# Ledger of designs, part 5: VH-VL binders against q9nrl2r1430to1533

Target 1, 104 residues: q9nrl2r1430to1533
Amino acid sequence: GGVHELSAFEQLVVELVRHDDSWPFLKLVSKIQVPDYYDIIKKPIALNIIREKVNKCEYKLASEFIDDIELMFSNCFEYNPRNTSEAKAGTRLQAFFHIQAQKL
Below, E stands for the ipSAE of ESMFold2; O stands for the ipSAE of OpenDDE; V2 stands for 0.75 times the mean of E and O plus 0.25 times the DockQ between their complexes.

## First folded at step 18 (VH-VL; framework fv_erenumab)

Design t18 (at its last look DockQ between E and O 0.02; V2 from the best seeds 0.00; counts 0 for: pae E 13.3 > 2, placed apart)
Fold by ESMFold2, look of step 18:
Structure t18 (fold): chain C 104 residues (1-104), chain A 126 residues (1-126), chain B 110 residues (1-110)
Amino acid sequence: as target 1 above (104 residues)
Amino acid sequence: QVQLVESGGGVVQPGRSLRLSCAASGFTFSRYGMHWVRQAPGKGLEWVAVIRSSGSNKYYADSVKGRFTISRDNSKNTLFLQMNSLRAEDTAVYYCARDSTGGKAPSDYYYGMDVWGQGTTVTVSS
Amino acid sequence: QSVLTQPPSVSAAPGQKVTISCSGSSSNIGNNYVSWYQQLPGTAPKLLIYDNNQRPSGIPDRFSGSKSGTSTTLGITGLQTGDEADYYCNSRDSSGNHVVFGGGTKLTVL
């Protein structure tokens, strides 16, 4: 919604980026490094992109912001088996996100 | 290269107002959150306020809420602190500091205040 | 008064090791990153440790940080007289928007 909500979105994204388990989510997965990723993941998203969308005021509702964050985790769990370091990091960061999102 | 310079400190009587400025150079000011932190003579650091990169979210310590206003002019790379209804307890050196989580690139995302000014002294005395 | 508790002072001889503790709660240190600051006499604070245990460029590895549960510790080995300063821990609180400093610890190198 308004300017107040966009400021809260930026604060939350900053907290996610600083979390120890953010490393799989900072940037989009490289197609060169992981050639099949984009055959499986059709709606790629990452923290740097979400932050830019916040800075450009592209989220009109809090639900749109939350949906992009949850899409980011969903992509991680869809592509990565649960026993991988990426999926384990995703589980911990998602739990942290749910706690922080209560502040919205 | 990266620098913050405070100004506007001075001696004022209780109940008066004062406006502090912090000039930033050597970095993209508009991408960073900014803090004011103060230190009374012989005392520790006390966080005062923070403002988000766009100027929207502003948060204050309880000790200054309602009396102080943090603001910024991104076109002039300047941070401000408007201090109204000053009290003797507001006597301190006031520092501006850059929030290091404000940068765009992931390598710039970490928790800390990584750039500090040298401070400006505010003395409130009757 | 500060919600982050530091000892008011510590001292040790040159060449020795010290640790400076900082105790908080789940509403600050426990769920948020920690940073540490050094303030030499008459100067502005300087970032010493970020993200719990990382050193900025130019900070020697005899300075270390750690975090466990709701507490954080600054370690300094090979003490030098130039390390005589005030040291502050820092964290965000559970609102995510406020910042809390510890009360500070004065290190004396005797």
Scores: ipSAE 0.006, ipTM 0.583, lowest interface PAE 13.3, mean pLDDT 86
Fold by OpenDDE, look of step 18:
Structure t18 (fold): chain C 104 residues (1-104), chain A 126 residues (1-126), chain B 110 residues (1-110)
Amino acid sequence: as target 1 above (104 residues)
Amino acid sequence: QVQLVESGGGVVQPGRSLRLSCAASGFTFSRYGMHWVRQAPGKGLEWVAVIRSSGSNKYYADSVKGRFTISRDNSKNTLFLQMNSLRAEDTAVYYCARDSTGGKAPSDYYYGMDVWGQGTTVTVSS
Amino acid sequence: QSVLTQPPSVSAAPGQKVTISCSGSSSNIGNNYVSWYQQLPGTAPKLLIYDNNQRPSGIPDRFSGSKSGTSTTLGITGLQTGDEADYYCNSRDSSGNHVVFGGGTKLTVL
């Protein structure tokens, strides 16, 4: 495509991906590594998927974008107990997101 | 949205039985332990019982042990509390609450209760 | 009466800092994680603090938790009128299978 400035959504996704606590969320969970994940999580999502949706202009409202991000965290907290590294990372990243989302 | 809704409360005489229900929605119910907590009028919170995600492990407060039975139907996303031999001191608002551990059963950890219903009122009086 | 002991009431003016203590034993608070709950008048309890000092999403950083030995403390800074509520500490008992609450603390904003 053509050269363009990053939208607010694109910028936020970049910031999330670059965050130290993004590692659980960069890609969809592997069925090989976590065989029961998709038996539990029915609406899987990750930052690479959200980024793709942003690039395709699938988010018409900020609320739609926020909903997907929140779903991503919700999935993490549903599958991972709070004492896990994934849940702890998610907690910190979500807090960061909530601050950044105020810019939308 | 994650939600718990209690039902089944009412007014009963001492010695009678009552069955409470808690309908869960917005999350995978079968993965979480569930609690009942009650609060007598003008009093503090009192833990009543817990059931693990699979339903195999149940624990009760001494005040209700032998009289109350906690159970669940994961196919219907519903938690139950069967209350027998009711006493005046059982009068309270009864809350169901989700264990926030994250679905381990049995769990070696307890992280509190992160989702609560609005409660259902049980009144035991002659 | 309660296994965990809280002061029955605390009060402060808006903007002030308050602390609510919760005392237990090695068998409960000493060996287990602590959670705190806020109950606004006429409402169900709400999880305020978990894992001794962690805040759920949506809980302002004005609320803090700390644990030392067999006791825990809830801190509230920048007190607001809307913070007037009952607060309960919570943990597991000696068996590890039962849950115990403190007696609750009524916070009044003057």
Scores: ipSAE 0.019, ipTM 0.682, lowest interface PAE 6.6, mean pLDDT 91
ESMFold2 (binder alone), look of step 18: mean pLDDT 90; pTM 0.937

## First folded at step 19 (VH-VL; framework fv_erenumab)

Design t19 (at its last look DockQ between E and O 0.05; V2 from the best seeds 0.00; counts 0 for: pae E 8.7 > 2, placed apart)
Fold by ESMFold2, look of step 19:
Structure t19 (fold): chain C 104 residues (1-104), chain A 126 residues (1-126), chain B 110 residues (1-110)
Amino acid sequence: as target 1 above (104 residues)
Amino acid sequence: QVQLVESGGGVVQPGRSLRLSCAASGFRFSSYGMHWVRQAPGKGLEWVAVIKSSGSNKYYADSVKGRFTISRDNSKNTLFLQMNSLRAEDTAVYYCARDSTGSWAPSDYYYGMDVWGQGTTVTVSS
Amino acid sequence: QSVLTQPPSVSAAPGQKVTISCSGSSSNIGNNYVSWYQQLPGTAPKLLIYDNNYRPSGIPDRFSGSKSGTSTTLGITGLQTGDEADYYCNSRDSSGNHVVFGGGTKLTVL
C-alpha cells in the first residue's frame, strides 16, 4: 500500500528478525541439509525474502504482507512436528507477530 | 506413544564387534537428529555420537572415532551404532536419544535430547 | 574429568530449595544453549530444561534454569523425596560439534 505502510512493514520485519526465535525463519531451508523439505512445502518463504519484497515495494496491500508472514509460519507447522524446537520457536514468534501486527 | 527401544547389547570379548539398534515409533523419525549416549557402571553420562535427520552429518566423541559408526534407516525408523574393536572401557549402558533441534537448524545449534530409550547393556570382558 | 564442572552432591529436606551449579567455558556454556537432565535411580535420563531456562511440557514449574556467562544453575523448589536423583548439565562444545555432559550431581532428599 502507501509509503507509511511500507515503512511499517520494514519496521515489523526488523522486529521479527531481532527476536530470539527468528532463527528457523531467517533464510530458506537448505535442500542439502533437509532433502525432503521441498517435496512437502510447495510455497517456501523466509524473512530475508519478505524483507527483499518490502524493499522492492512488491506488497501493494497490508494483507499481502501479512499473508506471506503467515505462510512462513504455516510452512513451519506443516513440516515440523509441534514438539520440535522449530515449531516451538514458530509458535512464540507468531504470537509476537500478532501483537506487533495489531499496531498496523 | 513416542518410544525409543534399543537392542543388540551383550557380553563380548575385547576386539570383537557389536551392532546396536534403536527402533523409533510414535513420531516422524526423519524429522529428528539422533544421539547415542553411554553410561559406564557407577559413572556419569558420556555422549558418543550424533547423526542428523538426513543421515549425512555425523559427529563422534574422540574416544570412539575410527571404531564406531552411527547410521540410520529412515524408511525403517531405525538408528544404528556399529561398534568395532571393542575395549573394556566401552562397557556401559547405551541409550539412544532424540535430538529436539530441528533438521534445518544451523549445525552449531543444539537444544537437547527430549526422548530417551531405556538402554541396552554392552559388557566387554575376557 | 568433564569440561563441565558440577558439585558431586547436594542435599536438602523435603519442601526446601536446592540449586545445582555447572561451570564451563566460552566454547560450551558461554556460546551455546544449555539443557539439564534428571536421572532417577535405575532409569534413563529425562530432559528437565532446554534452551537455558525453558521447561518441556509436563515438567513442573518448581524446576528452573538460568545461565550467566559460562555458568548455568538448576533450581528445584518444593523439594520432594521423589526428586532424589542424579542431575546433569549439558551443552554443545563448538571445538568439534561435540556434546558434553557435566559429571553429574547426586541430590539427596533427607
Scores: ipSAE 0.012, ipTM 0.657, lowest interface PAE 8.7, mean pLDDT 88
Fold by OpenDDE, look of step 19:
Structure t19 (fold): chain C 104 residues (1-104), chain A 126 residues (1-126), chain B 110 residues (1-110)
Amino acid sequence: as target 1 above (104 residues)
Amino acid sequence: QVQLVESGGGVVQPGRSLRLSCAASGFRFSSYGMHWVRQAPGKGLEWVAVIKSSGSNKYYADSVKGRFTISRDNSKNTLFLQMNSLRAEDTAVYYCARDSTGSWAPSDYYYGMDVWGQGTTVTVSS
Amino acid sequence: QSVLTQPPSVSAAPGQKVTISCSGSSSNIGNNYVSWYQQLPGTAPKLLIYDNNYRPSGIPDRFSGSKSGTSTTLGITGLQTGDEADYYCNSRDSSGNHVVFGGGTKLTVL
């Protein structure tokens, strides 16, 4: 077995996960902890799901990858009021993504 | 490759009008707010205007308010700056720049400009 | 004249550390995120620091940003000749919904 470089998608996901503001996005929202979440958010997604899709080479275009990332943030801003820690973290992480996505 | 390319600069007399364009490529233009920033010869950067991703929200520096109009055509990935009643002090290199702030963020959030064009020169002289 | 105040110039020898200050008010730096830009001679500005202290990809860790109160500071360690440029601080002005820049600082590498 040899070592290979991470793809641009893989690298970006790693960077997103490592970011201080990634905590709301690491995995899907718990239905138990947030009972009404899935009544509001119809296309739930999280970084762990996106990482799995990257690992399975499900993204053929950068636009598809970006769509899922933007969906993740869209869901956050749809559900969380602007003054919540989740929303604030989301705004910072999204800016980070926009800046880092130039490498795609 | 993410890129912005300004055009439309030139030499005009005071009181005349000029329209600048900024062609965007390599990214989803409709998802980003866009700025115009100018730099007079030998001077610093001066923010001119911003337009949000949808085009419905615009803000201007006091120095250009009432004279300049920022607009965009998302179907053509193009940003515009209509400059009317031009003055000598409007002489500058004009840059278009992408706002890194997400479209879903509240309008009062700002995280900087992460992509810049090469600039287009506007000279206003009699 | 600029809303944000920077020293007009700073200088240091290669390998040294320099800091560039940027002073504002509660309506801009105090309540908003700060970004810094590098402008090499004859080129367009480049984003150097955002969110007060974050670096875009490609920006070496020699560059750092910090914010305290109504002021921000750009730090450059291991100064290189290629760092000779103009540096601008930037923030939003909440009072007018405007974006504001500092006056710029010319960094000379001796």
Scores: ipSAE 0.815, ipTM 0.929, lowest interface PAE 0.6, mean pLDDT 95
ESMFold2 (binder alone), look of step 19: mean pLDDT 91; pTM 0.943

## First folded at step 20 (VH-VL; framework fv_erenumab)

Design t20 (at its last look DockQ between E and O 0.36; V2 from the best seeds 0.00; counts 0 for: pae E 11.0 > 2)
Fold by OpenDDE, look of step 20:
Structure t20 (fold): chain C 104 residues (1-104), chain A 126 residues (1-126), chain B 110 residues (1-110)
Amino acid sequence: as target 1 above (104 residues)
Amino acid sequence: QVQLVESGGGVVQPGRSLRLSCAASGFTFSDYGMHWVRQAPGKGLEWVAVIKSSGSNKYYADSVKGRFTISRDNSKNTLFLQMNSLRAEDTAVYYCARDSTGDYAPSNYYYGMDVWGQGTTVTVSS
Amino acid sequence: QSVLTQPPSVSAAPGQKVTISCSGSSSNIGNNYVSWYQQLPGTAPKLLIYDNNERPSGIPDRFSGSKSGTSTTLGITGLQTGDEADYYCNSRDSSGNHVVFGGGTKLTVL
């Protein structure tokens, strides 16, 4: 049910945020640090935004929630080369997410 | 090198109009929102207006709303501030500043103004 | 008069630590990121801190920012004579469309 899914989304976001490899994804990328980021990434998203959407009950389907999380990882891999710390962290966090998402 | 250069300041009487310009160089101007910020003599910073990268969205401080118009020409890498019905309290150094927050970010995000011009002085006196 | 409230002035001797407070409300600092600016005498403002506690490239680690609730604090350690300047806190209002500044704090190095 909706309430059950909402609780599951909340819990999963908490687990993602607490993960050691969440640091690239906690908040949106700043142009100060990465001036060309938004030239490449047109649908930016981060865990704090996803958390807010969860808290506001904006996700009606699990697929919508999963799509946003996958978008977050997609953005990371689109911008960051595979050998970067960000991409490596993203790879590990995404693997963790895929395992946890099976419980949704 | 990233740079902003203001121009158009001067001395005018109350009720007159003045148009400020800000020339941008060293970066893709069309990718950034831009601000005008002013500072009266011996006073603090006061936000005046903001325009988004495309130019479609503009917002103003209450003190200048209805009198000032912010605009931009991305083809010329220039920001403008049209100031009408000028008052004595509009006397200030006017700075243009680049918004470091991407326009594709949600509106609740704000990372400050990372590039500033040297400013241009506007004096309104009878 | 300013939406964000700062002390008008602070002072300390070289080598000491100083803090500059900036208080707001839930409609600005409480719900938005905070920036700090340094304005040396006769110059344009310079971004000092963004995203509450991040330093742009070129800003020494002597400068730090922190946010708690509806207030923010700028910290300066190892104070130098060259740090004498005006400092301004900055944020957005609840709409996210308008920018607000503090009244500014004059830092004097004794």
Scores: ipSAE 0.337, ipTM 0.837, lowest interface PAE 1.4, mean pLDDT 94
Fold by ESMFold2, look of step 20:
Structure t20 (fold): chain C 104 residues (1-104), chain A 126 residues (1-126), chain B 110 residues (1-110)
Amino acid sequence: as target 1 above (104 residues)
Amino acid sequence: QVQLVESGGGVVQPGRSLRLSCAASGFTFSDYGMHWVRQAPGKGLEWVAVIKSSGSNKYYADSVKGRFTISRDNSKNTLFLQMNSLRAEDTAVYYCARDSTGDYAPSNYYYGMDVWGQGTTVTVSS
Amino acid sequence: QSVLTQPPSVSAAPGQKVTISCSGSSSNIGNNYVSWYQQLPGTAPKLLIYDNNERPSGIPDRFSGSKSGTSTTLGITGLQTGDEADYYCNSRDSSGNHVVFGGGTKLTVL
């Protein structure tokens, strides 16, 4: 897309960041705090990175933007057992994202 | 044990070139971005350059841009700094440092440098 | 002349508390993570604080960090003679894809 799609991507990212369940996804997982994360997750992504990619116009298609958001959730579920606070937050935020993405 | 060891420092005349190496061990080198940071005698730390884990995406301080080239050989776990057209103000201890940030995003995120070498000394004098 | 401004020196007696300030702008401290480094005499720097206020393993809790707006502060309580060092704040400067250090603060424990 165009300028209007870029504004929609930005608006959606802002809504995700402001959501109460965004806390596991705001920034890349720290190798210092979680040493084995990057041994397991090979395509890490976070909301701050996605927001930067929107700001730099790196998404050419809405599908590319959606793929990064879904990758973010997939990483969460791959690394974290389903009963963890991180995975539960991911489930709720993903449901919110699916509703908001219909506007996209 | 995680370790970085710099080498290749020495005394050179202005206008000459020097190549620094940094040997990495104890971690998966290809998963990390790497920095060079220098410190002139009696002065503070000055960031010099960074290279992303794949060897693409390189960024330089304005003071060295066009003269210095950062590079890496992931098969040899080695970081390099090629320093051309050396000047007296390049005299410093040069440290290599591991970027603690994951490097898979297109943006230049930075959370700090968690592992440092002991440094190698470069002196540029006539 | 550093983009990030630190006092050149601070001092206090053993057991006291000090703070070291670091001031920058929206392109660096304001919108980026802050880290702090300790450099003991004759040694390489060591990461002391990352993520604005987090400590790596092995750093005692008497070291603390905070960030407000475009400024960051390192706090050290229970000063010991082994804390005599240079301290540097550090951040990305996203306007130029650079990394910047403060000019450094020499801590003297008398």
Scores: ipSAE 0.006, ipTM 0.645, lowest interface PAE 11.0, mean pLDDT 87
ESMFold2 (binder alone), look of step 20: mean pLDDT 90; pTM 0.938

## First folded at step 21 (VH-VL; framework fv_erenumab)

Design t21 (at its last look DockQ between E and O 0.57; V2 from the best seeds 0.00; counts 0 for: pae E 10.6 > 2)
Fold by OpenDDE, look of step 21:
Structure t21 (fold): chain C 104 residues (1-104), chain A 126 residues (1-126), chain B 110 residues (1-110)
Amino acid sequence: as target 1 above (104 residues)
Amino acid sequence: QVQLVESGGGVVQPGRSLRLSCAASGFTFSDYGMHWVRQAPGKGLEWVAVIKSSGSNKYYADSVKGRFTISRDNSKNTLFLQMNSLRAEDTAVYYCARDSTGDYLPDNYYYGMDVWGQGTTVTVSS
Amino acid sequence: QSVLTQPPSVSAAPGQKVTISCSGSSSNIGNDYVSWYQQLPGTAPKLLIYDNNERPSGIPDRFSGSKSGTSTTLGITGLQTGDEADYYCNSRDSSGNHVVFGGGTKLTVL
C-alpha cells in the first residue's frame, strides 16, 4: 500500500466506479439484503475488492484483472434476471468496460 | 420464521462447567457463521466467540480463550458453547446470534449479527 | 473498558434529533464495516444499522449511520418515546476474526 504511479488498472477502476451504472457493483452484495445471493454466487467480487487488489499489486497480468471484472459482471447476470435494473446497469457498464479495456 | 433459541443456562459454582445450546430454525443453518455474545448484569455487550459455517474455524475473546469451546452440529441446526472453569465474571445473559457476513465474503466485510436469540442466563456464584 | 468508545448516555425530547458517537481505531472501525444495535429494555439486541449506513428491512429511515475514518455516528431523527434504549456500535479487529462492541449508550427520551 505505498505511494505508486497510477496504473492503467487503477485508472480503469476509477472510471468504472464513477460510471452512473456502477451502483450494483461498488461493494459486495449484502446477505441481509439478498439472503440467497451466496447460495448461487460462489465467487463474489465487487469494484472495491478489485480496487484493493490493484492497490496491492495483485494483478500481474492484464488478463487477471479483466477476468475479475468479467467475473463481477457474470455474477450479476447469473443472479439477476435480464429485466432488472441491476442487469441493465451491468450490461451498460460492461459495454463501457470493454471499450476501456482495449487500452490495456 | 427465522429464530434462535438458547438453553442450558443456570446457576453454578466457580470452577464448574456448563454447556449452552442454541437451536436454529427457519433458515439454512449450515450457511451461516454463528456468534456467542454475553451481557453481564447492568453491563454492555461482550463478544465471546464465533464459529464459521462449516465449523472449521473458531475464534474467541481473550477473556474466555482456553476455557470456552464453541461448536456446532449442522445436522441438528444447533450451536453449542462449552464453558469450563467458570468464574464469577462469566455471569451474564448469553446470546447466540447469526452472522450475516457469510463465509463467502473476503476480509474487511462485516455485515453484523442480524438474528439474535432471547438469551439464556448463566450465574456463577459460590 | 470497551475497545470502541461511546458516550454513556444521551437524551433529548420527542421529535428532536440525537447523535451517538462511536470512536475506534485503524485496528477496528478503520478496518471493517460498522454495525449498530438497539436493545430495548429487557430484550435482546436488534440489528439497526449494518455496512456503516445500511438499514435492515423494517428499520425506519429515522435511523441513519455514518462512518468517517476511525469513527462512526448513529443518527436518530424524529425521536420517539419508543426509541428509549441502549445502543451499541460494533465492528471487527484488524484480523477480521474478533468482533468488538462499544460500551453502549443509554438513550433517554425526555
Scores: ipSAE 0.097, ipTM 0.758, lowest interface PAE 2.1, mean pLDDT 93
Fold by ESMFold2, look of step 21:
Structure t21 (fold): chain C 104 residues (1-104), chain A 126 residues (1-126), chain B 110 residues (1-110)
Amino acid sequence: as target 1 above (104 residues)
Amino acid sequence: QVQLVESGGGVVQPGRSLRLSCAASGFTFSDYGMHWVRQAPGKGLEWVAVIKSSGSNKYYADSVKGRFTISRDNSKNTLFLQMNSLRAEDTAVYYCARDSTGDYLPDNYYYGMDVWGQGTTVTVSS
Amino acid sequence: QSVLTQPPSVSAAPGQKVTISCSGSSSNIGNDYVSWYQQLPGTAPKLLIYDNNERPSGIPDRFSGSKSGTSTTLGITGLQTGDEADYYCNSRDSSGNHVVFGGGTKLTVL
């Protein structure tokens, strides 16, 4: 909604991007480097896309914003086994996100 | 095995029409945008047109807009180029190419054309 | 004239390094991802570089790409006679809907 909410969504995305464990989530997985990714993940999303959606005011409700971020983590866990560096980074960043989201 | 095979090239007179086909195999055709790119004899590559995976969004180079129509039949894994009002300048080898960017990605992503056919030759001469 | 400008030709001896430049504008390279294509004599083009500096599987690391502002550069080290080909830079216009190629650069290995 309002100006305060847009600033809060943008600030949260900036904090996620700045986090050391953001590296698997900054932009969409490359189809060329990971050919089977989009055979498995049908609703791809990444931090750069979420930030653009905030900038374009595409989120009508805070729940829609939260859903995109949770989808990002869910995709990571669906594609990557739990012992991978990607999944471990996802677990840590998701925990950080939940802490930061309480401030909203 | 991922493959694109063009067909339908030939020799035609100016002002006539020709339809090119591109048969796709070895991948889920309906997940990908597709391009036509041409190359006149001794010249460089010229992009002609693109069609999104659903077939709804089509874009054309200015040199062919209004004369050429790109289309696809996802049930037959086939891309088409209808070429009307052909001119001598349309003489070229025509390639079909797969856009490596899936349609579920935002429009601002483009990973290039990762699969190409071997081309079909169109000659427009009197 | 192509809106993406490449030198028409470049040459070097086997084992040397060459670079091929490609100059555009804020309406294409400056606002989009860049790809490079190799076209060996008598064959279809082949993707060499995507996403400015990434290589598809099967492309050796002798091929590299970079982008700075409105320009991009293809680097080739350890030149081999089999590298003799035409090379094209590629991006989209600002709309993201139209694709543009450079005019091409003929590499001669001598």
Scores: ipSAE 0.006, ipTM 0.649, lowest interface PAE 10.6, mean pLDDT 88
ESMFold2 (binder alone), look of step 21: mean pLDDT 89; pTM 0.931

